VHH binders against f1rd40r3617to3795. Designs and how they scored, part 8

Target 1, 179 residues: f1rd40r3617to3795
Amino acid sequence: FNISVQSGYEAISQELCVVTCLKDLTSVVDIKTSSRPAMIGSLTDGSTETFWESGDEDKNKTKSITISCVKGINASYVSVHVDNSRDIGNKVTSMIFLCGKAVEDLCRIKQIDLDSRHMGWVTSELPGGDHHVIKIELKGPENTLRVRQVKVLGWKEGESIKIAGQISASVAQQKNCEA
Below, E stands for the ipSAE of ESMFold2; O stands for the ipSAE of OpenDDE; V2 stands for 0.75 times the mean of E and O plus 0.25 times the DockQ between their complexes.

## First folded at step 4 (VHH; framework vhh_8emy_2)

Design a2 (at its last look DockQ between E and O 0.73; V2 from the best seeds 0.00; counts 0 for: pae E 3.5 > 2)
Fold by OpenDDE, look of step 5:
Structure a2 (fold): chain B 179 residues (1-179), chain A 124 residues (1-124)
Amino acid sequence: as target 1 above (179 residues)
Amino acid sequence: QVQLQESGGGLVQPGSSLRLSCAASGFTFDDYAMHWVRQAPGKGPEWVSSISGSGGYTNYATSVKGRFSISRDNPSKTLYLQMNSLRPEDSAVYYCAAERYWGDSLYPSEYDYRGQGTQVTVSS
């Protein structure tokens, strides 16, 4: 099972039929993990077949993935892929999304509980703006946990992301779900 | 409603064995790490053993390591504690506790759920 999220769409105005096409910014953000940083590449390789697994450093602690955006990068969404059905000894049952301008000043923006059979993407909308730090705090009933992918969608300053067309919000949303 | 019901306690002689059970209901059992904690009269609660949601990881207090064995059956939503080579100092009320997030609870009161306990008395 492999899901690739490459882009997202937002309807700006139904009246004008303008859609904003969000870009994959994952390659231009800095990603850090609370443990086993050598496995970070698996979070961004575009495959749900690989994963980051937390290490002994986080044995009895909350695990975390921290994403830092550089100037000119505007993150709109962050998505995390988890497969508890495959990762039976490394399940994620809680995700807390935090964001802010600095690591020491983060605000919780979303919290979600997952069951032990969850498989798929969990997405959080971001408040917008540049120089965002995004932290995902992860918990589970295991000593360790696995995350398959992280995706950041947004836009770069200076680039046009507006697409003119007769695309309804519902169609745009459907395309996002199919991406 | 969430329920944890301990059983299997009793009065036994030193050196004997007991097997405690904890029947869980009202929540997704395999989403929780499970724990045994005990409390003797006049003493504070003591952590005894823990097992991860899938059962892939277990841990034991130094005082019981090598003598006690924790296990779980997720399909039946049951937690077990095999207690061998029991000692008088093992006498306590034993509680089954559930924790959704492994490692976050430092004290017994911090567990998400806890049973009413079962009395274990080791005496000659």
Scores: ipSAE 0.625, ipTM 0.831, lowest interface PAE 0.6, mean pLDDT 89
Fold by ESMFold2-Fast, scan of step 6:
Structure a2 (fold): chain B 179 residues (1-179), chain A 124 residues (1-124)
Amino acid sequence: as target 1 above (179 residues)
Amino acid sequence: QVQLQESGGGLVQPGSSLRLSCAASGFTFDDYAMHWVRQAPGKGPEWVSSISGSGGYTNYATSVKGRFSISRDNPSKTLYLQMNSLRPEDSAVYYCAAERYWGDSLYPSEYDYRGQGTQVTVSS
């Protein structure tokens, strides 16, 4: 498995370790944002020094990142990098993960609250089965919000992936590490 | 226990200035957008001004723009409203309100928390 674990992942390294053995699907999924689509490339460039920042198009709407998987692509985890310590004026304090077969028919997977100074990856395990669309709703006390990176992990139909061994240390979201 | 405590209201002449304060406790102040809302006798609540969690963004109702200034001091957990060139039409009970997520509320009555209010009377 060729997923690099970098120093930027250390804050959630144990949770991320469960998903490091899955294939990185980020380059083969379609990503849309609720605003400023020209900045989408900053979410997938492999750098946490660049960011997507929401704009006027979603001023009176929920800010979101929508990931669409083409046929044969199966997402198992989605990870979002937020740096509230650097982005004090654009911080994300809550994320809602939803999935479904279409944008018009999404079910909530989970809501994760982030502390005021969160820095690092936020990972959600995705339910098994046909879920072609993943939506990440972003909330915070600022008029615009920033996200630094998005990563999608999973498998392609007909491929097999080796899974990492046990992780024994305490993690905030234990359910994401369960078999 | 969440508490918002307004102060600084009073009786003043038209053209005067007042500074309102709101002391917050029981929640992480810098994780909430803050608002000033006023209610005049016999009328519904009117939104006056908003400030983002960091203080980096502010907006104002057209009726007060250029006369009022909203600000916050996150270390002291205090919200302020500087009111200049007061008019009889500004007479109302002024409430501070807290909103966990910017823009999540459509109406002032929907904000997550609200204080008890401070009375401002502008009378000649």
Scores: ipSAE 0.757, ipTM 0.898, lowest interface PAE 0.8, mean pLDDT 85
Fold by ESMFold2, look of step 4:
Structure a2 (fold): chain B 179 residues (1-179), chain A 124 residues (1-124)
Amino acid sequence: as target 1 above (179 residues)
Amino acid sequence: QVQLQESGGGLVQPGSSLRLSCAASGFTFDDYAMHWVRQAPGKGPEWVSSISGSGGYTNYATSVKGRFSISRDNPSKTLYLQMNSLRPEDSAVYYCAAERYWGDSLYPSEYDYRGQGTQVTVSS
């Protein structure tokens, strides 16, 4: 199908727009946490009513979630859901997003401060290029903290689809992060 | 402007009790872990007690455990230290301090904010 992308900037350069739809790749990435690995299922179960809570393994240390992508997986966005309004004793007020080819080669790509009542998704766009590891470092004013979900959006190598139109980053994030 | 104002110090006899208060302003109180630190004349700062942002977790130096109690009232943005069974060795200037991220600081000098202090003197 053939649909023109209509924005004042984009429409000038394109007669036919073929876009790659970002897919939810969360179920095909490997996820590790700095503590309580038995709770990792709560990060990927599609529910913001369950949670991972940090534990003894990272007591008095920076807490983290590490995501590893197998070959052929191209992550474009990573999103993390926290709810400081419900998790009053486990607040997350700082997130640092890192990525790289390996755990030893991580570079910081985004640092975000969250207020004490933040509820919702925090998203980082991942830089282009060949990276296989994403790490989220988490801090807050409590001795433990909670994360309620993680999502990874991107595409698989060798997989292409033709789409009827342009999907904005905010719309794509909404469809893949909320659902 | 960040302000931490301690009060409640004084001169007391051994075995007495005092309650210190620390009024906070200029920052989001709930987002900070809070600490009490004391400094005796000619000595470096000594950590006394800590409380998490919500108040749900507390910790104490061995020298004060069982005698001192830390608490906070987040609606009024106030930190407290109840000091019971005071000893001459507890004599010091007591400071409240704030730390944005629990466990980031190894030493009391690394905390994000510190008050002016209130003098506690325990003397016969």
Scores: ipSAE 0.369, ipTM 0.743, lowest interface PAE 2.9, mean pLDDT 84
ESMFold2 (binder alone), look of step 4: mean pLDDT 84; pTM 0.846
OpenDDE, look of step 4: ipSAE 0.618; ipTM 0.820
ESMFold2, look of step 5: ipSAE 0.312; ipTM 0.713
ESMFold2 (binder alone), look of step 5: mean pLDDT 84; pTM 0.846

Design a3 (at its last look DockQ between E and O 0.01; V2 from the best seeds 0.00; counts 0 for: pae E 18.5 > 2, placed apart)
Fold by OpenDDE, look of step 4:
Structure a3 (fold): chain B 179 residues (1-179), chain A 124 residues (1-124)
Amino acid sequence: as target 1 above (179 residues)
Amino acid sequence: QVQLQESGGGLVQPGSSLRLSCAASGFTFSDYAMHWVRQAPGKGPEWVSSISGSGGSTNYATSVKGRFSISRDNPSKTLYLQMNSLRPEDSAVYYCAKERYWGDSLYPSEFDYRGQGTQVTVSS
């Protein structure tokens, strides 16, 4: 399972929301992790074979991935790939998505509990406005956890795109059938 | 200059215990996970154990789990491997290796330095 954004279109499978005419902004955002920053490259290398694994410094703490957007970049969706079926001993069972203008002032926008066998993408829609910081808080049953990929979808200011409201899975499926 | 020096190897009987040491210098020891790897004659290298920089997390190969214990003393910059219930198949040259990336990797990934090794021979 993967999210592919080619030529402004998103190709996804399963129940993931389909967003068309959005760009992959992952390469133009700044990503920080609560531990082991040396592995951040694995989150954005386009491969679900590699991963970021949290370090010992976070073993008794909530782990986090922080995404900072530059001005002019508008993030619409953030997606996180987790493979609990492969990452035995490093499972993610909880994700909390937060966003705001600054790291010090974030609000919770979504919380998801994951099955112990979850494999695939978890996506959160981001509210419109000047939200330049996205934080993902991660918890699991073990000391460490693994995240395979992070992807940010959105648009750049100056580009004319219509972003409709929240796209449901049913709407996404309908669009796929029409394509 | 990074230096790693293993010691404590020797000839022992099956069922016996042995404690290996690795003296580290030339880098901030506590910032890096450390690993033990071994190589037996005619075989490729085998990962044995890993310990996080702080020492709070450890991992072991299935072949040594329950018998071997990895630990470290950060103030003295020393890595240890306590080997209990030794078997003939544990015979190998044992190396300590430094994780390339700072942080805590409990799985073999990339090592930028390793020692000269110490010979462990388990035989009746």
Scores: ipSAE 0.000, ipTM 0.268, lowest interface PAE 12.1, mean pLDDT 85
Fold by ESMFold2, look of step 4:
Structure a3 (fold): chain B 179 residues (1-179), chain A 124 residues (1-124)
Amino acid sequence: as target 1 above (179 residues)
Amino acid sequence: QVQLQESGGGLVQPGSSLRLSCAASGFTFSDYAMHWVRQAPGKGPEWVSSISGSGGSTNYATSVKGRFSISRDNPSKTLYLQMNSLRPEDSAVYYCAKERYWGDSLYPSEFDYRGQGTQVTVSS
C-alpha cells in the first residue's frame, strides 16, 4: 500500500494542505556499506526479497550504510527495509541516522529501537539542503545483520518537481475538508 | 513474525450491517495503531479507518464516517470494523494493517501488513 495516511499520533492539520510526492533518487546517489560492497545491488534493486548481509570486514564493529549526495541532490527522506521475522539470525534491533556535509562531520538526527520481530520500512526525515552525507548505523544481537532495501526520496536541483497527481479522494478530503 | 488474519466478510444487501475481525499475532498489539484499508477491483487502495494503540483515538475516511466504527480488544489482540448502512460502493477486499512505530504524514511511509483480506460484497 502506498497512500498518505493521517496518523492518530501525529497529524499535519492546516487550513490548506498540499500533498507532495518526492522523486526516488536512489539510483543517483552513491551508496557504500561497511562490509560486502558486492551486495549493494540488493539494497537498491526494488525488491524486499533480496538483502545485503554484513560480513567479515565489520565483524565486531558497528555496521553501516553510507549514502553520499553530490551538489544538486536534495535528499528529503531515507527509508530502510528490515525483516526480522525472516532474518532470524541477522536481526536489526537498532538504527541510528546521521547526517552532515562530510563523513567527518556527521550529527545524529534519529535513533530507533526495533522490535525483534519487526518487518517493514523505517524512515528518517533529513535536514533541508543539498550535498549531504547520510549514515545509518545498524546494530543487532548477532555478529551479522541484514537490510533488504534502501530508498532515498527527494528532488534534483535544476529539474522541476511536479506535484504527484494521484491521491485517493478519501485521503485528500480528510486532509482538506475533514470535519 | 507478524500475522494478521481478516475474517467476517460476505455477501449482503444494501443497508445491512457486517462486522469484520482481524486476529493479530507476532507483535505487542497494544503498542501499535491499526488500520483498515480496502481495495475494489480495478481501483487503488483506499484508507478506511485508524485506531490508536490504546483505542482512545479513532479516525475515519469521509466516505464511511458515521456508518463504520473501528474498535480493538487488546487482551485478545483483535481489531474490529463494524460496518452499518452498507452501500454497493463499499464492496471491496478489506485488509487490516499494522502502523509503523514512527509512522506519520511528514515521512514517506507504507503500511506494514500480512493479511490476505476479507471480501465484502454489497448487492441486491
Scores: ipSAE 0.000, ipTM 0.121, lowest interface PAE 18.5, mean pLDDT 75
ESMFold2 (binder alone), look of step 4: mean pLDDT 81; pTM 0.828

Design a4 (at its last look DockQ between E and O 0.01; V2 from the best seeds 0.00; counts 0 for: pae O 11.4 > 2, placed apart)
Fold by ESMFold2, look of step 4:
Structure a4 (fold): chain B 179 residues (1-179), chain A 124 residues (1-124)
Amino acid sequence: as target 1 above (179 residues)
Amino acid sequence: QVQLQESGGGLVQPGSSLRLSCAASGFTFSDYAMHWVRQAPGKGPEWVSSISGSGGYTNYATSVKGRFSISRDNPSKTLYLQMNSLRPEDSAVYYCAAERYFGDSEYPSEYDYRGQGTQVTVSS
């Protein structure tokens, strides 16, 4: 008998507008990759036209992107953009999202299988409380794979919170309705 | 020999509370993330909650947030699920499961260890 934690969720691009009062924290988190760390800038430049491609360091191993939050950074969502329709020799067919306080203390929170033509964002909601490390494990049919963007949404401890819930709800409604 | 033994299930009325326990043996308990998973008759397994090996990180399914609380006591090798404000849709067999990740390991589609489960029934 097998029990699986494969129940997750898929987010569409419009749902980014539903998560109001959260800030894009991608530029203030530490990002490491399993290979080719010099290409990390392509993951965080705000463009889905650039990419990180895995390399020799992890050629026959699980590929990963590890995001570490400093004290005071509370991540609420993580999103990863892949484009298997363009990245024909570098596809991503599986993602596992893990979260915890350290690499040795991670919990699997979402697993998603992607078809060979997937193009778009894959989003994982992150549980509340103190979590300092987010790891995305990636697999594909080739020795290398490509990821085009990552994003982290959340809030910084010590930031002014004017009126949480009320203000964010009205802003989310306004942005959705006016689009 | 690895063993996970659940207890604390039973028949209760809606709005009641129950506390499930899972006693672990045969492995280094603190090295494993622990999970609660439930399965109602004729349905697939539903993940309920997870806790990291240290206990410093917890996670809940949307359907139980604010009502259920996961915890662990590493010295006694015991996992807990406090279940408050129980509803008929919470009726299921509840399993505990253990999972350990390594940096270069493959992630299988199943947990490393699982228990036999304890029945929770919420009805009038």
Scores: ipSAE 0.170, ipTM 0.583, lowest interface PAE 5.3, mean pLDDT 80
Fold by OpenDDE, look of step 4:
Structure a4 (fold): chain B 179 residues (1-179), chain A 124 residues (1-124)
Amino acid sequence: as target 1 above (179 residues)
Amino acid sequence: QVQLQESGGGLVQPGSSLRLSCAASGFTFSDYAMHWVRQAPGKGPEWVSSISGSGGYTNYATSVKGRFSISRDNPSKTLYLQMNSLRPEDSAVYYCAAERYFGDSEYPSEYDYRGQGTQVTVSS
């Protein structure tokens, strides 16, 4: 996903080409970090020029970002932007995505290792349903690490997400990636 | 040696405009986020505005948003603050400060470098 993307599309094959429009839900979810909560705003400000940096309280510990979805919010994807090339001394080399109904009961859904030069978005698909808690556990080779952006895409209950159109699935995906 | 030198302050009337400058030397200017902070007599320091190293991101205190504009010229290593629609409550010593990396904070307590400040007085 791109930081400028405000919505995503998923194609559903029916009699007519139907595209499911996913919305940016980042502004309606609750975000918590394992340290330095004052910097959380940097994760959602739409800029990769700013960042959340873990604090001393997380030294030699796994760092985490926790996203809580309220009732009626259905998260489909979560994306994390990291720039290891820029963030020398604050690199992220491992991301574990966990999801569940509560913070106390999470399941691992994705694990990704990042190289020391990784720059860009890391995305995880989320299981269906509402009332999701999403936790991203982050590790790096140093005492602190930096994350530039977090984005959540999904849909709100009661809103139409299906758009009948003449665009193909491939075009829908392309548009989502380039928006 | 590192130097930050503010200029452009002065006495102006309410509603007027003023442009502050901060000349930087002794460090790689483009690698640093730059900030303006002000301090009025009898008050603590107040964050005013910030700009990222590349200039691609700017932020403003609520009290100055829509009136002040921060910018930078990396080739000349100069930071600017355009202040429009000045108010008496804008009166303060204005400091420029440098920080290695840009975080979103309205209450910066420590910067890597800071200037000596320039006085801005808004009075009728």
Scores: ipSAE 0.005, ipTM 0.270, lowest interface PAE 11.4, mean pLDDT 86
ESMFold2 (binder alone), look of step 4: mean pLDDT 85; pTM 0.857

Design a5 (at its last look DockQ between E and O 0.90; V2 from the best seeds 0.00; counts 0 for: pae E 5.2 > 2)
Fold by OpenDDE, look of step 4:
Structure a5 (fold): chain B 179 residues (1-179), chain A 124 residues (1-124)
Amino acid sequence: as target 1 above (179 residues)
Amino acid sequence: QVQLQESGGGLVQPGSSLRLSCAASGFTFDDYAMHWVRQAPGKGPEWVSSISGSGGSTNYATSVKGRFSISRDNPSKTLYLQMNSLRPEDSAVYYCAAERYWGDSYYPSEYDYRGQGTQVTVSS
């Protein structure tokens, strides 16, 4: 299921053609990086012009971004933006998405190889349930790499995210695919 | 098919210089960190030098630091090792190796690809 980076829709009931509009939860999650935590703000500032660059702490190591969801937050998708065309000396060529209840009990849910020219968003769907920790492991051909943005889409418990009578599930899906 | 072909080895005197080349084919060269490793008779493989995909970062073994220089030409898919002030203990078969992810391998045997090697002999 493809979603827009800015918004996501899910059909929750085929019988009623009810669509759920996912919300951007990036501002309410906790983000940690394996190095240069001072640059974390660049991952969530809404601009692909800024970036997080890994530091010497991660030299010769796998780099990582860890997202922790607070209680009541249900993450459905995580998206990572990279620009290998601009970040020639800091390319990301591998992303591994892991999730779980705790950092020590993570399961791999997706692995993606990126080419040297990749520019754009990489998205992973997250399994349902009590997965409160998302970890993205990053590798490349350099001792450092850059990530431009991280985005988390999902829903908050207690909030209605159902859209009824406004758009059909098919239209919502089409819009997501075109975005 | 992935190929790494080393050349430039030979017999030289102590204090002399030698330049090794490694021609790469069959993979996206600039997406890989490249390495030189060497193996002397009766000894295990020894890491010599590494260079990142873009060439922006280089590392050297303590034993060759200041004497050896690693470089790469991505358009021609060629890796180089300039060896200066050669010593008899530098005598070994030198191998070119490719690693997709920088620092992912701890031992020379763990690299993704490796060539057949070129013999370097330093003797008076």
Scores: ipSAE 0.590, ipTM 0.808, lowest interface PAE 0.7, mean pLDDT 90
Fold by ESMFold2, look of step 4:
Structure a5 (fold): chain B 179 residues (1-179), chain A 124 residues (1-124)
Amino acid sequence: as target 1 above (179 residues)
Amino acid sequence: QVQLQESGGGLVQPGSSLRLSCAASGFTFDDYAMHWVRQAPGKGPEWVSSISGSGGSTNYATSVKGRFSISRDNPSKTLYLQMNSLRPEDSAVYYCAAERYWGDSYYPSEYDYRGQGTQVTVSS
């Protein structure tokens, strides 16, 4: 796999890399929850009408969803769907995204606060492919909470892929700036 | 400006009832679990009762269970504590408190917001 900056047009223009589609890796990752593992199927069934609801195992504790990737799988994004407008007794108002090589070696990469009426996907970009574990810590004002879907997007090692990127035009123009 | 303002305290006889209110402003009330905490002279703060953001779940200290009832009215941003069968040992300053994430705080002193308190005195 090779990332290159395409060139061959105006020096002022931004360089644009070729884009390829990320793959949905959700079916090939292992998903665990902090409670009610029997409901995990609702997170991956492709429906925002079903849900995982936290239970007694983690009442009064931080709730979590843990995603484990085998070697050769490079997760690039993780997305979580919540619906606080329907789940008024099970709201999620905070998500903390962590990743690392193992559950005991996780680094926090992002925190997102959600308002009490939020409905939709919340997405975090993941750092490069050194991580094998993604954890999402979930909090809210209720003793239980609901998550309706998760998705993992990325790519598999050994496949040919094209990766898109951009270089800022300000860097190129700085070279040509009037003194 | 976040404000929690308690009212409804007073001096009562043993066996009496009181209803405490806590008016909230300056934050999204529905997004917070709410608590009642009391502090008697010469004692540390004592957790009394909690209610979830929606009002669907409640908890009580064993010393008040069956006598006290916590409730909330989210449209009016008001928390309540109905206190029945009051005893001299219930005498304390009663505070309302807010916690953004249910169960995140280990001690009552760690809650996100706390009011000024209202005095309850039960004289035998």
Scores: ipSAE 0.137, ipTM 0.605, lowest interface PAE 5.2, mean pLDDT 82
ESMFold2 (binder alone), look of step 4: mean pLDDT 83; pTM 0.840

Design a6 (at its last look DockQ between E and O 0.01; V2 from the best seeds 0.00; counts 0 for: pae E 13.2 > 2, placed apart)
Fold by ESMFold2, look of step 4:
Structure a6 (fold): chain B 179 residues (1-179), chain A 120 residues (1-120)
Amino acid sequence: as target 1 above (179 residues)
Amino acid sequence: QVQLQESGGGLVQPGSSLRLSCAASGFTFSDYAMHWVRQAPGKGPEWVSSISGSGGSTNYATSVKGRFSISRDNPSKTLYLQMNSLRPEDSAVYYCAKERYFGDSYFDYRGQGTQVTVSS
C-alpha cells in the first residue's frame, strides 16, 4: 500500500490512514474564498451534498480557496472534493496548489488536470517545513465553478496521535476491522 | 487511569537491532489493539505497526515491513517492537498507543516515548 493522488476516493482515505498518522485540522485553520464568502461553511461542514459556488466577485478572474494555518499547525495534505458529474454547469477541470509562508510569497507545488466526469477528492502533499498559507487556484470551462469540501490533514504540536480504524489490526475488512 | 511507558530506545549504528518495550496499566490490556507510532522532530507522526488484543493479527507500515516485528505479552501487560536492520530514517521518538474502543483506531493515550537514534 502506497499513497497515490490518482487512486480515487476510497483509496485516498485508506492510504492517508496507513502512511502517516494524520488528523483532520480543517476546523482550526482559516479559510477564505475568492468570492461568495457566505458559502464557506459548505466547504467545511463534512458534507459532499453542499457546495461553495464562485460568484460575481471573481468573474473573469482566477477562482481560489486560501487556507491560513497558525503557528503549531503542521499541514501535511490538503484535499478538495469536486463533483463534475453533478455540477455540469460548474465544473472544475484544473487545480493549482500553492504554498508559502505568506500570501505574497507562494510557490506552485502541484497542478492537477481533471476530466469532465471527475467525482471525488483531489489531494496535494505539502512540502516540509512550517506552512502558513496554502492556496488552491481553480479553473473550469464555465463562468462559475463549485467545490464541495476542503480538508486539511496533518498534526498539531503537542496533541495526541490519532490513527484511522481500518489500520488498527492486521486482519481488516472495511468497517469490521479487528482490534 | 491509562498509563503507558515506553523504553528500550538508544543511539545505535546503522544495521543494528533494538527492542522497544511498552508497559501498560490502568486497563484490561488483552481487550485492546495496541500500536507503535513514531515521530521525528519537525515531521508528522507516522504509524509503524499494530497488533490485535489477542496478538493473533499484526500489521506494518511499508517502510518497516520485513525489518520490524510487533508482539505482546498479555500476562505481563507489555507490548514490544523488535527493530532489525535499523536505518537513519528510523530515527524518531517511538510511542505505544492504546485504541480507545474496540474497533476504534482513534486514541488519546500515549506515553512519553522512547528515543531511537540511528547514527549516519
Scores: ipSAE 0.000, ipTM 0.176, lowest interface PAE 13.2, mean pLDDT 76
Fold by OpenDDE, look of step 4:
Structure a6 (fold): chain B 179 residues (1-179), chain A 120 residues (1-120)
Amino acid sequence: as target 1 above (179 residues)
Amino acid sequence: QVQLQESGGGLVQPGSSLRLSCAASGFTFSDYAMHWVRQAPGKGPEWVSSISGSGGSTNYATSVKGRFSISRDNPSKTLYLQMNSLRPEDSAVYYCAKERYFGDSYFDYRGQGTQVTVSS
């Protein structure tokens, strides 16, 4: 599975709709992991065939992926791809999304529990404002877990943003109601 | 004591394949991620590939991704590197290395290396 963000309307998950004005910012953010940093490249290579697997140093600890945004970059969405159906023994069953201006001052913005067979993207909308750091805390039933991809969508300062997700959904609903 | 011994190198033509082996001893092999690194003449060491202790996860340098495959047999304490579609730029001494810590890209032990030369 190859993921890419193209111009126009694009849906990368059931919960994430991207319009032309949103850009893939994954390549311009700094990504850190709580363990096995040598595998970080697998999170952003555009393939769900590769993955980051947490290391033994995180045994019995919460695992995390930390994304730091540079000035001028405004992240709107963060999306994490997991495949619990494939990653037997390395499942992710809980994700907590946090964001803030600094690593030491983060606020929880979303928490989600995943089914043991979950396969796909988990997306969190990021609050407006000056959030430079995004942290995803990950838990699973095993000592280690796997994450396949991380994607950050947003806009650069000076660019206009149009989010069609709500509009498109409302239009679709209206059409369905009128039909 | 920890020992790592590489083998399988040689002189081959471009497009050919080689399979490197690394025999490990002196430590609990399955507890540690293993790596392949290479060093070409006049160049610094280059990381090539890594595999977790269990063998469940692998990673590759961009330069070898899609061509090289790392694997391990924990019962025999052997690390492998299957190298396909070899290129002249793949010529180097290849070392297997034991990861010091989990994914920190530091190694506390490595072998003597095996020479791989790709030339027409």
Scores: ipSAE 0.000, ipTM 0.255, lowest interface PAE 12.4, mean pLDDT 85
ESMFold2 (binder alone), look of step 4: mean pLDDT 83; pTM 0.842

